VH-VL binders against C2 domain-containing protein 2 (C2cd2). Designs and how they scored, part 4

Target 1, 194 residues: C2 domain-containing protein 2 (C2cd2), of Mus musculus (Mouse) (e9q3c1r45to238)
Amino acid sequence: EPDELRRRESDTLLSWILTRDSWGNQWQAAWVTALNYEAEKRGGPLRLSFQKDPRPQSLQLTVEKVSSVVKSTQEKVVICHVVGETLQFLVSAGPASATGSECQLYDVHLSPFHLKVEFHMEEKREDIQIRWSFTHVPETAIKIQPQAPGEKQALGVNMLSEALEDLFKHLVNAASPSVFLSTKPTQVKEAQSL

## First folded at step 19 (VH-VL)

Design S8 (from Q3 with light chain S93N)
Fold by ESMFold2, last read:
Structure S8 (fold): chain C 194 residues (1-194), chain A 124 residues (1-124), chain B 107 residues (1-107)
Amino acid sequence: as target 1 above (194 residues)
Amino acid sequence: QVTLKESGPTLVKPTQTLTLTCTFSGFSLSTSGVGVAWIRQPPGKALEWLAHIYWDDDKRYYPALKNRLTITKDTSKNQVVLTMTNMDPVDTATYYCAHEYYDDSGEYGAFDIWGQGTLVTVSS
Amino acid sequence: EIVLTQSPDFQSVTPKEKVTITCRASQSIGSSIHWYQQKPDQYPKLLIKDASQSFSGVPSRFSGSGSGTDFTLTINSLEAEDAATYYCHQSSNWPRTFGQGTKVEIK
């Protein structure tokens, strides 16, 4: 019964978020920033640069599990495990020694993808801090397609796939991207990740 | 098996800075809902909560000591570090780190697992 | 800051008798109180969480009750191994606070 109450709160928060027109862009920008940070921090044999896909996309999130943490009578965090059907983005990739012109663009799709979403609420605050992280599961398929399929590829899809799998596994251990959403009709505030 | 262990100097002089490390295993501080606290106990006296750090890097300090305390974490090393400046003989105590527990309901936390503690003596 | 006041400070009890320890909060904390046992030269161990929920592995002779401002830890039949100092702890507000402790000895 406490689990059902927590699920109702998370469904309300998800519904509120879905009514914000800028959510998708804000979330995807933070996601790309987190990916680039982790790729630079880790290094490795490939030069990777992630970009938000300019094409519109719908995340189509579904709540899988809900829990909550109460830090005090005035401070609560609702934690949702959600699944989305497809997440798409662009990656510029090449060997570590490559220059920018030697890197090639690839379309990358994750399907399905799993997120942990945290809603940080304080009684006196008029906005909600939203944090998320990627949860790697075996069912997530990574589909990679070069943007210029008729051209010779400097980098094999297998190498990129291996690098992406490794990177996503380590995102679980990284600081979560976050944003601030106002409960008033004001601009959405982006937050930082480490 | 969840364990925590405190390490650091056992003797410091007045005005020096104390740095204590809590090294733990059996859990990750990146797991949502998890927190680590520092609690001290002067010899023969009651427990005193000092500081808290959560998985989301939310940090809390005992107000009267806030200007002297800094808590940080290193999730890759499974460590939490407490720094306390300007030590005084009244700060002589056993210092504990503890895991904060939230059950499946996720309502409120207790300190379910403690380190063995380390006695820090502040004396010239 | 929420002050937790325990009573009594000290209690000497014959084996098999009932021990009652109270903890009073300076303002309502709902059920956000926890009880710990600390034996001499040992670290504290959690006994009761959320006023009345026994922690895993705690003997059934330990029980907790109360809500709001008044809370009780009960040991229904004291055993020799129960000689210790007992603390209450509130997690309703910041800063977290502990009671001053109640020392229980075997007579």
Scores: ipSAE 0.449, ipTM 0.725, lowest interface PAE 2.1, mean pLDDT 81
Fold by ESMFold2, fold request of step 23:
Structure S8 (fold): chain C 194 residues (1-194), chain A 124 residues (1-124), chain B 107 residues (1-107)
Amino acid sequence: as target 1 above (194 residues)
Amino acid sequence: QVTLKESGPTLVKPTQTLTLTCTFSGFSLSTSGVGVAWIRQPPGKALEWLAHIYWDDDKRYYPALKNRLTITKDTSKNQVVLTMTNMDPVDTATYYCAHEYYDDSGEYGAFDIWGQGTLVTVSS
Amino acid sequence: EIVLTQSPDFQSVTPKEKVTITCRASQSIGSSIHWYQQKPDQYPKLLIKDASQSFSGVPSRFSGSGSGTDFTLTINSLEAEDAATYYCHQSSNWPRTFGQGTKVEIK
């Protein structure tokens, strides 16, 4: 059963990679970097700046679809379509002409969220490149909440939230973050300690 | 459902640059695992693979022609473009674009759907 | 570069007889070989993928076999419409390469 074996292999690979400390330490920074790149490229009157949340966040991902591409005997890409329950970003928003003191910090939640995750593997490399992108689906709810409530959060905040949501959707759909995870022998210490 | 069609000049003079466009429907180059290739066939001769582009913008070229070929894609227009510089009469051939075989597993590198081909003649 | 050598270059075959076409790779390519049929004045059509897997809509008289360096395309009972040139193609490594072709005629 080649299809069942491939899915078992990819489930094992996904589980191993996503439980690595190196993944946990890198994915949010990579996403923030990609989103800020897209924000700078777009421009416009409303400026978003994404920030890494100092609170730890782990992605709990469920695999829905797996496929792979064998480009040669030395090159393979595994593609996973995954769903997660909740994802949070810290976003600073304000007029493009403003400085940080005129910007407000928001928590932006997506629930559920869908990703396409690609694992790019080459036989002679000591790492795996992981690339991912947001898959827009209708059931994803986006909630935008200011971190510091203020007395000036009337209708203007509602209009900013709608503009923020539209801009956030645009940036998330455009961003394609990636990381490299090592498979080097320095992981041997982890195996030896089991 | 999947279709591809080659377009471009059918007559090119030696030393000129050939630009061919593959316009396709029924698939997207944003879909993981999808690739498009260019293959040519001189009259009465065998098939020769020229270039390949994947959904992730990975590009491959036949080594002997690498410095003459450029492959690009425009995902919004469902197009792949091949540019070949310094054309010579020996480059006279039918040029095909082809879809690389895709399914949920994405494991086979076969060319499952081909365009009809366009004959490009290189002569003065 | 992996060279694919087909044999024979040409066959003239009586209808209903078996046709065997071989493709030899210059190095091992596992099962990463594909077969195409090109009828006169037409574009190529995929017949067999991954050495032995029939493509959709291909008549059951076509089959493929082999692994490693030696591969075979078989037409169990040749029909008039099978007059064509057949190519093997490897996807094991870069560059992608084709065999030189085998022309099959009805006689």
Scores: ipSAE 0.499, ipTM 0.755, lowest interface PAE 2.3, mean pLDDT 84
Fold by OpenDDE, fold request of step 23:
Structure S8 (fold): chain C 194 residues (1-194), chain A 124 residues (1-124), chain B 107 residues (1-107)
Amino acid sequence: as target 1 above (194 residues)
Amino acid sequence: QVTLKESGPTLVKPTQTLTLTCTFSGFSLSTSGVGVAWIRQPPGKALEWLAHIYWDDDKRYYPALKNRLTITKDTSKNQVVLTMTNMDPVDTATYYCAHEYYDDSGEYGAFDIWGQGTLVTVSS
Amino acid sequence: EIVLTQSPDFQSVTPKEKVTITCRASQSIGSSIHWYQQKPDQYPKLLIKDASQSFSGVPSRFSGSGSGTDFTLTINSLEAEDAATYYCHQSSNWPRTFGQGTKVEIK
């Protein structure tokens, strides 16, 4: 029972960290960076460029499972399973040879989404690296739609959407976004100004 | 059931590079917490840890041999590879790969499952 | 690195007698000590993890104790099949290190 209570407290703390506004901003940026990295790495005839969705996103993350790995007295990794409601991105897609004007912008939604989140802690460091990866579950729905559906959506748009979905699925599974949480001591005055 | 098996040359000439492959089953290096280590044992001598690789691609090396050792993983093949350069007769040993035990507490670093080992002889 | 020193290096023991092997760490490692049994021409087998926890399938006659710097592996009643070399191992710090081993022979 005491261990369960401690776990619950840990879950609460992790949940709190993952729900901060500051986290939300970094979260989106990290996803975009990671997805673009994977897109570039993969290459291919279709060029994808990810960007933040400017629309407000409700980042409601739930921590379900927490475990830890002690690598040494100075190194620990906390691992948790996180569930979110909706993950949203914008993606520009077009031929690799195309100029920016030939690219179409799409909305991409994942709902619900599951993540494996790792907190990498080292005593010698003044930060904690938070890394996460997408866990595919059958319940996750992927929705891709053009932002500006023209009146005459050519038959080719549907095919592109399917291709994009497959590609996105690959990229999101391969992506390893990360952020750094500072553990530097700060003066109370400084902290209050943040 | 977790199994590991070492493979590679059993005879290496001095100054050559040794490449050993650990092929495993029953677990994945994509699983958080998983680690695989290389440990060697010269004939009639004690065990010596060489290198360790984690699921997160964190790599650890024995400091005295760090410059000679490279550990990598291929998650898709369930393989861990150890490369050791500039082999010397003193490096003659049985080389083991081992699975590091972990549970939900993550506080254990014991090697619960080992390969059978492969004897590598360094000789002219 | 953390140096693990086992004692003794060698023991010749009569069956049914109690065997005690000690492992001393050069610095405190909490309970991050593990014990292995290695028989000739075999790979090491895990006996005790985290100083005192028996690994699955290990006979009850094997036990571990200790914390900090001093650890003990005990075989309560030695059996003929227990003839082997025993190693302690620490997972507290990098690099991982092993003791020099204790060879147990049957009289």
Scores: ipSAE 0.805, ipTM 0.920, lowest interface PAE 0.6, mean pLDDT 91
Fold by OpenDDE, last read:
Structure S8 (fold): chain C 194 residues (1-194), chain A 124 residues (1-124), chain B 107 residues (1-107)
Amino acid sequence: as target 1 above (194 residues)
Amino acid sequence: QVTLKESGPTLVKPTQTLTLTCTFSGFSLSTSGVGVAWIRQPPGKALEWLAHIYWDDDKRYYPALKNRLTITKDTSKNQVVLTMTNMDPVDTATYYCAHEYYDDSGEYGAFDIWGQGTLVTVSS
Amino acid sequence: EIVLTQSPDFQSVTPKEKVTITCRASQSIGSSIHWYQQKPDQYPKLLIKDASQSFSGVPSRFSGSGSGTDFTLTINSLEAEDAATYYCHQSSNWPRTFGQGTKVEIK
């Protein structure tokens, strides 16, 4: 019975965030911010820069496991282990010494992907903090493709892809994206953001 | 097996800052539901909670001592550090770090595993 | 803060007798009370969590009960090794707080 209640709560929370019109943009922005932070922190000879992808991304998440942490009567964290079909990133990669014009753009896909999603809820707050992290599983495949095959890509595309994959694996595992969502009616918030 | 161990100076002069380190094994502060707390006990007296840090870097302090306390974690080293400024003889106590873990039931946390404690004496 | 008041402060008991320790909270805390045993020169050990759940490895003679504001730790048949100070602790609200302790000695 307790498990069923937790599952219901988690499903409700996930449905709530996924139905928000701005969620897709916030989701992507949070990833970009977190990944760029980790990329900058790591440094190295290969520079990665993540950016928003203007192309629509389908985000469907399935809950596999739910748990909760009650810090107090007023504070609760709901933890969801979720699975999605495809997680996509747009990344510019090149030598650290190179200018932006010398970098190549790549599409990176993770399929399927597992996330740990935390809903941080406080009774006195009018918003919920949502934090998530990538969970590595053996079945996750990584696909890296250049967006525009150019002459520069012809040389060492495979080697660069391998290096990029390793670096990306590190960054995605280290990243901790988060967003704050208002618990106020969506219509009011969306109107204010316009 | 979960283990915790307190380390730091055992003698501190008045007005100085105390820095204690809790080194632990058998768990990670990257795991959701995990927390580490500092509790002290003056000789012959009751237990007193001081501070708490969670996996999500949420920090809690005893209000009366909040301005003197700082708790931090280094997840990569499995360490939690407590600093307490402006030490006074009244702060003489055995200082413990303790593990708090939430199971899947989501119940309120208890301190299930403790360190051996370290006696800190504040004296001129 | 939530104040936990234990009763009694001290108890001298003959082996095999029943020991009862009470803990009263200044406000309702549901079942978020925990009990610890501390022997001289040792760290506290968890006995009971969430008012009535025995911690792993704890002898069956120890039990906890209560809800809301009034809680009880019971030792059904006192053993010599049970001489210790017992503390209640609440995790319902911040700051976390402990009772003042109950010292149990063997006659």
Scores: ipSAE 0.826, ipTM 0.927, lowest interface PAE 0.5, mean pLDDT 91

## First folded at step 21 (VH-VL; from U1 with heavy chain Y102T)

Design U3
Fold by ESMFold2, fold request of step 23:
Structure U3 (fold): chain C 194 residues (1-194), chain A 125 residues (1-125), chain B 107 residues (1-107)
Amino acid sequence: as target 1 above (194 residues)
Amino acid sequence: QVTLKESGPTLVKPTQTLTLTCTFSGFSLSTSGVGVAWIRQPPGKALEWLAHIYWDDDKRYYPALKNRLTITKDTSKNQVVLTMTNMDPVDTATYYCAHEYTDDSGEIWGAFDIWGQGTLVTVSS
Amino acid sequence: EIVLTQSPDFQSVTPKEKVTITCRASQSIGSSIHWYQQKPDQYPKLLIKDASQSFSGVPSRFSGSGSGTDFTLTINSLEAEDAATYYCHQSSSWPRTFGQGTKVEIK
């Protein structure tokens, strides 16, 4: 009973945090940056460029496990293992020799996707460091749809799918993207009274 | 079954650099929450914590020795490495690596629950 | 740096009698104290974690208590195999520190 109540409360709090405009945008930007860095570093047969999907999306997160690690009485890390229904993003892809005008834009959906989210908290720190990693990449289905109406693709969808699976496998094992959330209030006007 | 084992030179001359390797099995330093420490014990004296490394690459050092110590990990080899520069005869000690305990909730934490057998390092001309 | 002071430095105790070892911290550490047993030429072994929680496989004659700055390790009925040096260790803050040790011998 206590674990199910804690899990239900964690699901709603995590979803709320991840959908806040400032925090959610930073998280998505950070992992897109990590994807682009890994794609450039590995250099495979395709040129890949990742972009945030500008369309609103709901992550529909379910918490599988919550745990905590304490490093001192003032330093704690909360670790959440989560599964989401669908993560959407855009990929510009073409052959390794391609330029931007030769690449085509694709809508990519990961379903389901697995994340490990770590909230690093320290009493004297004015922000909370959030670290992310993907887990269980082989279990994730990748759905790819080109954005160009009626135009034939320069690449086969299967070739792109294989390249993305390879990239995500190495990203999970090689990098842990992070963002910082401020604990200071935004500029808040003082309430006026009569 | 968790085990740790220290390896490296047992005799070092003054001013040389000591490099010790902790090789472990039964856990991964990629697992969130995992930490490994180095602790030494001069002959006939108390235990002295030296350095710590966590799964997230957070590193901690005993302040008086911070400029002489470097701790690193190689997760693929299940190894943690301690390097200590400018060795002096007073650094003669048995050096241990140890696993730091934590429970899932973070309510009970910080003990060194599993230790290596230790390796005696003697510093002399 | 938090200093842990153990008392006494040495005890010689008749078998089956009670052994009490204290550890005093220079500032409050809550319950973040741990106790180890070290026999000659052996590595330390964890006995008690978090002031009072017995580690797996530790005989019930060992117990720990205290909070804040004053902590106690108790061996309620000393056995011959319990002759060893005992250390307390705090994990409340950095650096981690140990007490100076308490050597227990059978009288």
Scores: ipSAE 0.593, ipTM 0.850, lowest interface PAE 1.4, mean pLDDT 82
Fold by OpenDDE, last read:
Structure U3 (fold): chain C 194 residues (1-194), chain A 125 residues (1-125), chain B 107 residues (1-107)
Amino acid sequence: as target 1 above (194 residues)
Amino acid sequence: QVTLKESGPTLVKPTQTLTLTCTFSGFSLSTSGVGVAWIRQPPGKALEWLAHIYWDDDKRYYPALKNRLTITKDTSKNQVVLTMTNMDPVDTATYYCAHEYTDDSGEIWGAFDIWGQGTLVTVSS
Amino acid sequence: EIVLTQSPDFQSVTPKEKVTITCRASQSIGSSIHWYQQKPDQYPKLLIKDASQSFSGVPSRFSGSGSGTDFTLTINSLEAEDAATYYCHQSSSWPRTFGQGTKVEIK
């Protein structure tokens, strides 16, 4: 059916975009920014700081069930399901009163993850802003573990990990990462250097 | 089958707050793409859009009335509520809630395909 | 806001005649125009969506055309049951707006 073909084409295009390394890098950066913002906003007894994982990530993403809503000539929402193998972040956690040296670094792994993603696309003056949010799907496993577990924190580490997991889930649901899609022309010299 | 029904007071005194509830069935505001709007029509006059709420809690208001309007949703009850403060006789109208159309592809283009029967609200001392 | 101006405000038409109602937008809205029929003491019913797409259950005598700023609703052969007020509506921009309406009466 023509509609199925259109859906498949849309899925293919989005999948292609979302699987690019360039997008992955920006995706992670946007998430880190959004998570840090939400963490700061929330406050609490724990100070959280999110960072990019410098380790190479193989993001194999599958996009499915693409739909869209037009809210205006300048506003479009694209809804899809994204399935991936691994999403990884670093998070430093410690008491709010603690100095950076007292914070423990944790690896955060989402594997596998299945997320419902809503991309809010809005045309601004010269760019298109893309903001997205996740709706958690039960199939997403979150694992948080200390990068270097110290012997002294062994009993407290599990409790902290559980607390962090809940907090992370909350922050992910509250966060609204965003990027800009630029439509600016490239310089001819830049194009030749690629 | 999608249905909408407006409920609330039919008589309001000037300066009072109007609260109308739209109860719907056949769809859910938890479903991506769903939108519900309030539209009013003074007797013998044209339709006037008031407010719109989406599944993602995005809310839109008619600018001239924005300070008087509040739209909220209760997904669990399949309800959308409109409040309008400082009512005046000029606000006498039939108030409708309406569902925004979604085509077979799931894409919404802004038409209102299904309406409630409307409720006449009279503002008088 | 986008202003929609309908023409005419009123028409008295003999059955089986063609009825044409125009809606002009104050700015270009592409095809984001919709048409509704409202009979006395009834809620508005969607007739045409996206300028030219007939809604389900709408008789074939109703059609819509136009793009940009000028739109037309046509009733090819007016039936007695078509006596109503017709409204155009734009969904291109916020706020949503309606035309002032065109009342069609049967002679």
Scores: ipSAE 0.615, ipTM 0.840, lowest interface PAE 0.9, mean pLDDT 88
Fold by OpenDDE, look of step 21:
Structure U3 (fold): chain C 194 residues (1-194), chain A 125 residues (1-125), chain B 107 residues (1-107)
Amino acid sequence: as target 1 above (194 residues)
Amino acid sequence: QVTLKESGPTLVKPTQTLTLTCTFSGFSLSTSGVGVAWIRQPPGKALEWLAHIYWDDDKRYYPALKNRLTITKDTSKNQVVLTMTNMDPVDTATYYCAHEYTDDSGEIWGAFDIWGQGTLVTVSS
Amino acid sequence: EIVLTQSPDFQSVTPKEKVTITCRASQSIGSSIHWYQQKPDQYPKLLIKDASQSFSGVPSRFSGSGSGTDFTLTINSLEAEDAATYYCHQSSSWPRTFGQGTKVEIK
């Protein structure tokens, strides 16, 4: 059916967008910004600072479900449920009163991870707003590991890791990262090459 | 089952601010695509759309009343609140909140499938 | 804003007769028209969505048609319980707008 074909085409396009290097670079930065914002907002005795993981991340996102909201003839939101293999962050954690030297750096991994991604499109706009949020599913595992475990901090590190896990769960669920993608012709041409 | 119910004062004096609350069940404003609208109907008159709020906090207002209207949501309480300032007898109407329809494909096109019973608000000195 | 004009404003109809209500939009709205039934002292109920799609639970005697600017709600055989005011509504653009209503009474 023509509608099914359109849907498939849309899915393909969305999948393509999500695999772009430009997207990958922007979405990581957006996550870090959003998580830091939430961390600051929450406050508490533990100070968290999120950083971009410099390690190459294979951001392979699979689109599982697509829906759309037509707000008007000129306004549409496409909503995608996407699944990725691994989401990783660097997190510096330490007492709120501590100086930077007292903070421990942790690797945080979510695997697999589910996201709700929204594409906000308006005909008169030159950009598309992409907003996403973490969807918690039971199969998502969280792994937290110190990057440089010190011998003297082994016990303390474990306790901190547990606390950090709970805090991270809260923060990642609360975060609502967003980016803006330009719809300039140069990018459109790339999309048309699909 | 989706249900909506309007609550608030039924009598307002001229120049005062009306605050109406729509309490709903069977859906959440945290769900992508969800929208709730306020619609009013003066006695013996036609329906008039006033405001709309989406899950993403996108808000729409009737232009002629935009400066008087504020729509907000409290997702945790399953509530949408409408405030209307500087009420006038001409604003006497039954006020409805309504849920926007989602089809089987998950696509929303703007029809209002479920309505509250409405609350009559009379503006009188 | 898009103005919706219904016709007629009022109909007195004998049971079992066919009722036709028209809604004209001031500009093309595709199929983004919806029909509601409102009985006295009740809230409006959705009958037809997207010009021609019957809403769940709506009797088969109700149907909608049209595209662009001209739309029609049809009751093929009027029942006594169909006495109500009917409204068209557009969701093509903001602000959302309704027709002025068509009152259908049983003769």
Scores: ipSAE 0.730, ipTM 0.879, lowest interface PAE 0.6, mean pLDDT 89
Fold by ESMFold2, last read:
Structure U3 (fold): chain C 194 residues (1-194), chain A 125 residues (1-125), chain B 107 residues (1-107)
Amino acid sequence: as target 1 above (194 residues)
Amino acid sequence: QVTLKESGPTLVKPTQTLTLTCTFSGFSLSTSGVGVAWIRQPPGKALEWLAHIYWDDDKRYYPALKNRLTITKDTSKNQVVLTMTNMDPVDTATYYCAHEYTDDSGEIWGAFDIWGQGTLVTVSS
Amino acid sequence: EIVLTQSPDFQSVTPKEKVTITCRASQSIGSSIHWYQQKPDQYPKLLIKDASQSFSGVPSRFSGSGSGTDFTLTINSLEAEDAATYYCHQSSSWPRTFGQGTKVEIK
């Protein structure tokens, strides 16, 4: 009974923190960086480049589950399972041989999207490491639209959709991207992969 | 339905490198909160914790053996591997892998709730 | 490194009698202590977690108590199948450590 009440209060506070513009902007930038890094590493038949959509968007995040891992009396990880309504971003795509002018821009929407967010805390550190990854990728709908309708397209939407699904599956299996929150105002640092 | 099983050589010579594999089912090391440990027990002696690996690839080693131990995981194969260099007869022991406990609240408190059956490794000659 | 010292090292007990095993930590570990039973030629099995919480399927005759530095495992009425070696284990700090063990036999 008392643990259930404390859990409900924690869920509300975590949802409020996760919906702050500062975290959301930093997370989206880190996510785009991770996608670009993985696309360059994997290669493949398509040349892909990702950008954060500069237009404002509301992610409408909902915390579904909160748990924690205690590794020692001074080390804890808080784990949040989060669902967002829709995530939009830009993809520049073309054949693998393409140069920049031969690639076309696409608007891409993921709806819904599922995240696992981890807050890694250690008593003696000044930073909180935040790690994240996708969950339930096959259930996410991907909507793709060229930014310039009516222009000749270098490749079909089906090829791009297949490439994106493959890339998202790989992000689930690869090392999680991370961002550091400083205990001081204003600075978030991105952790390097292992 | 969580199970773990140790595999590897049962006899090694002094100075050789031991490689042990823990193969498990009923859980995944990609799941947040999951940890696997290696613990050994010399014949007739107490349990000794050796190494730990978590889902986030956080790794911990017994300090006196840190330079001799390497723990890694292969999430796609459901395996954790322990490598121990420069084996000595004092390292003769039964080696266990174990799952770290998770209760209904999802809070993990560091108990080893499920163990493998163990594999005896003898270092001689 | 936190040292766990168990007492006694060995205990021969008549059936149906109470068994008490203590574990003393070299520094405070709160309630981050766990108890295991190891029967001859078997792997260890978890009995008590977090000082006093009984693990699933453990008979009610087993109980744990204590906090800070002094902990106790109690078997209220010893059964023949309880002949085993018992270990305490702390998860408060790295490295994880175990007590030296307490062997319990039937007299």
Scores: ipSAE 0.494, ipTM 0.779, lowest interface PAE 2.0, mean pLDDT 81

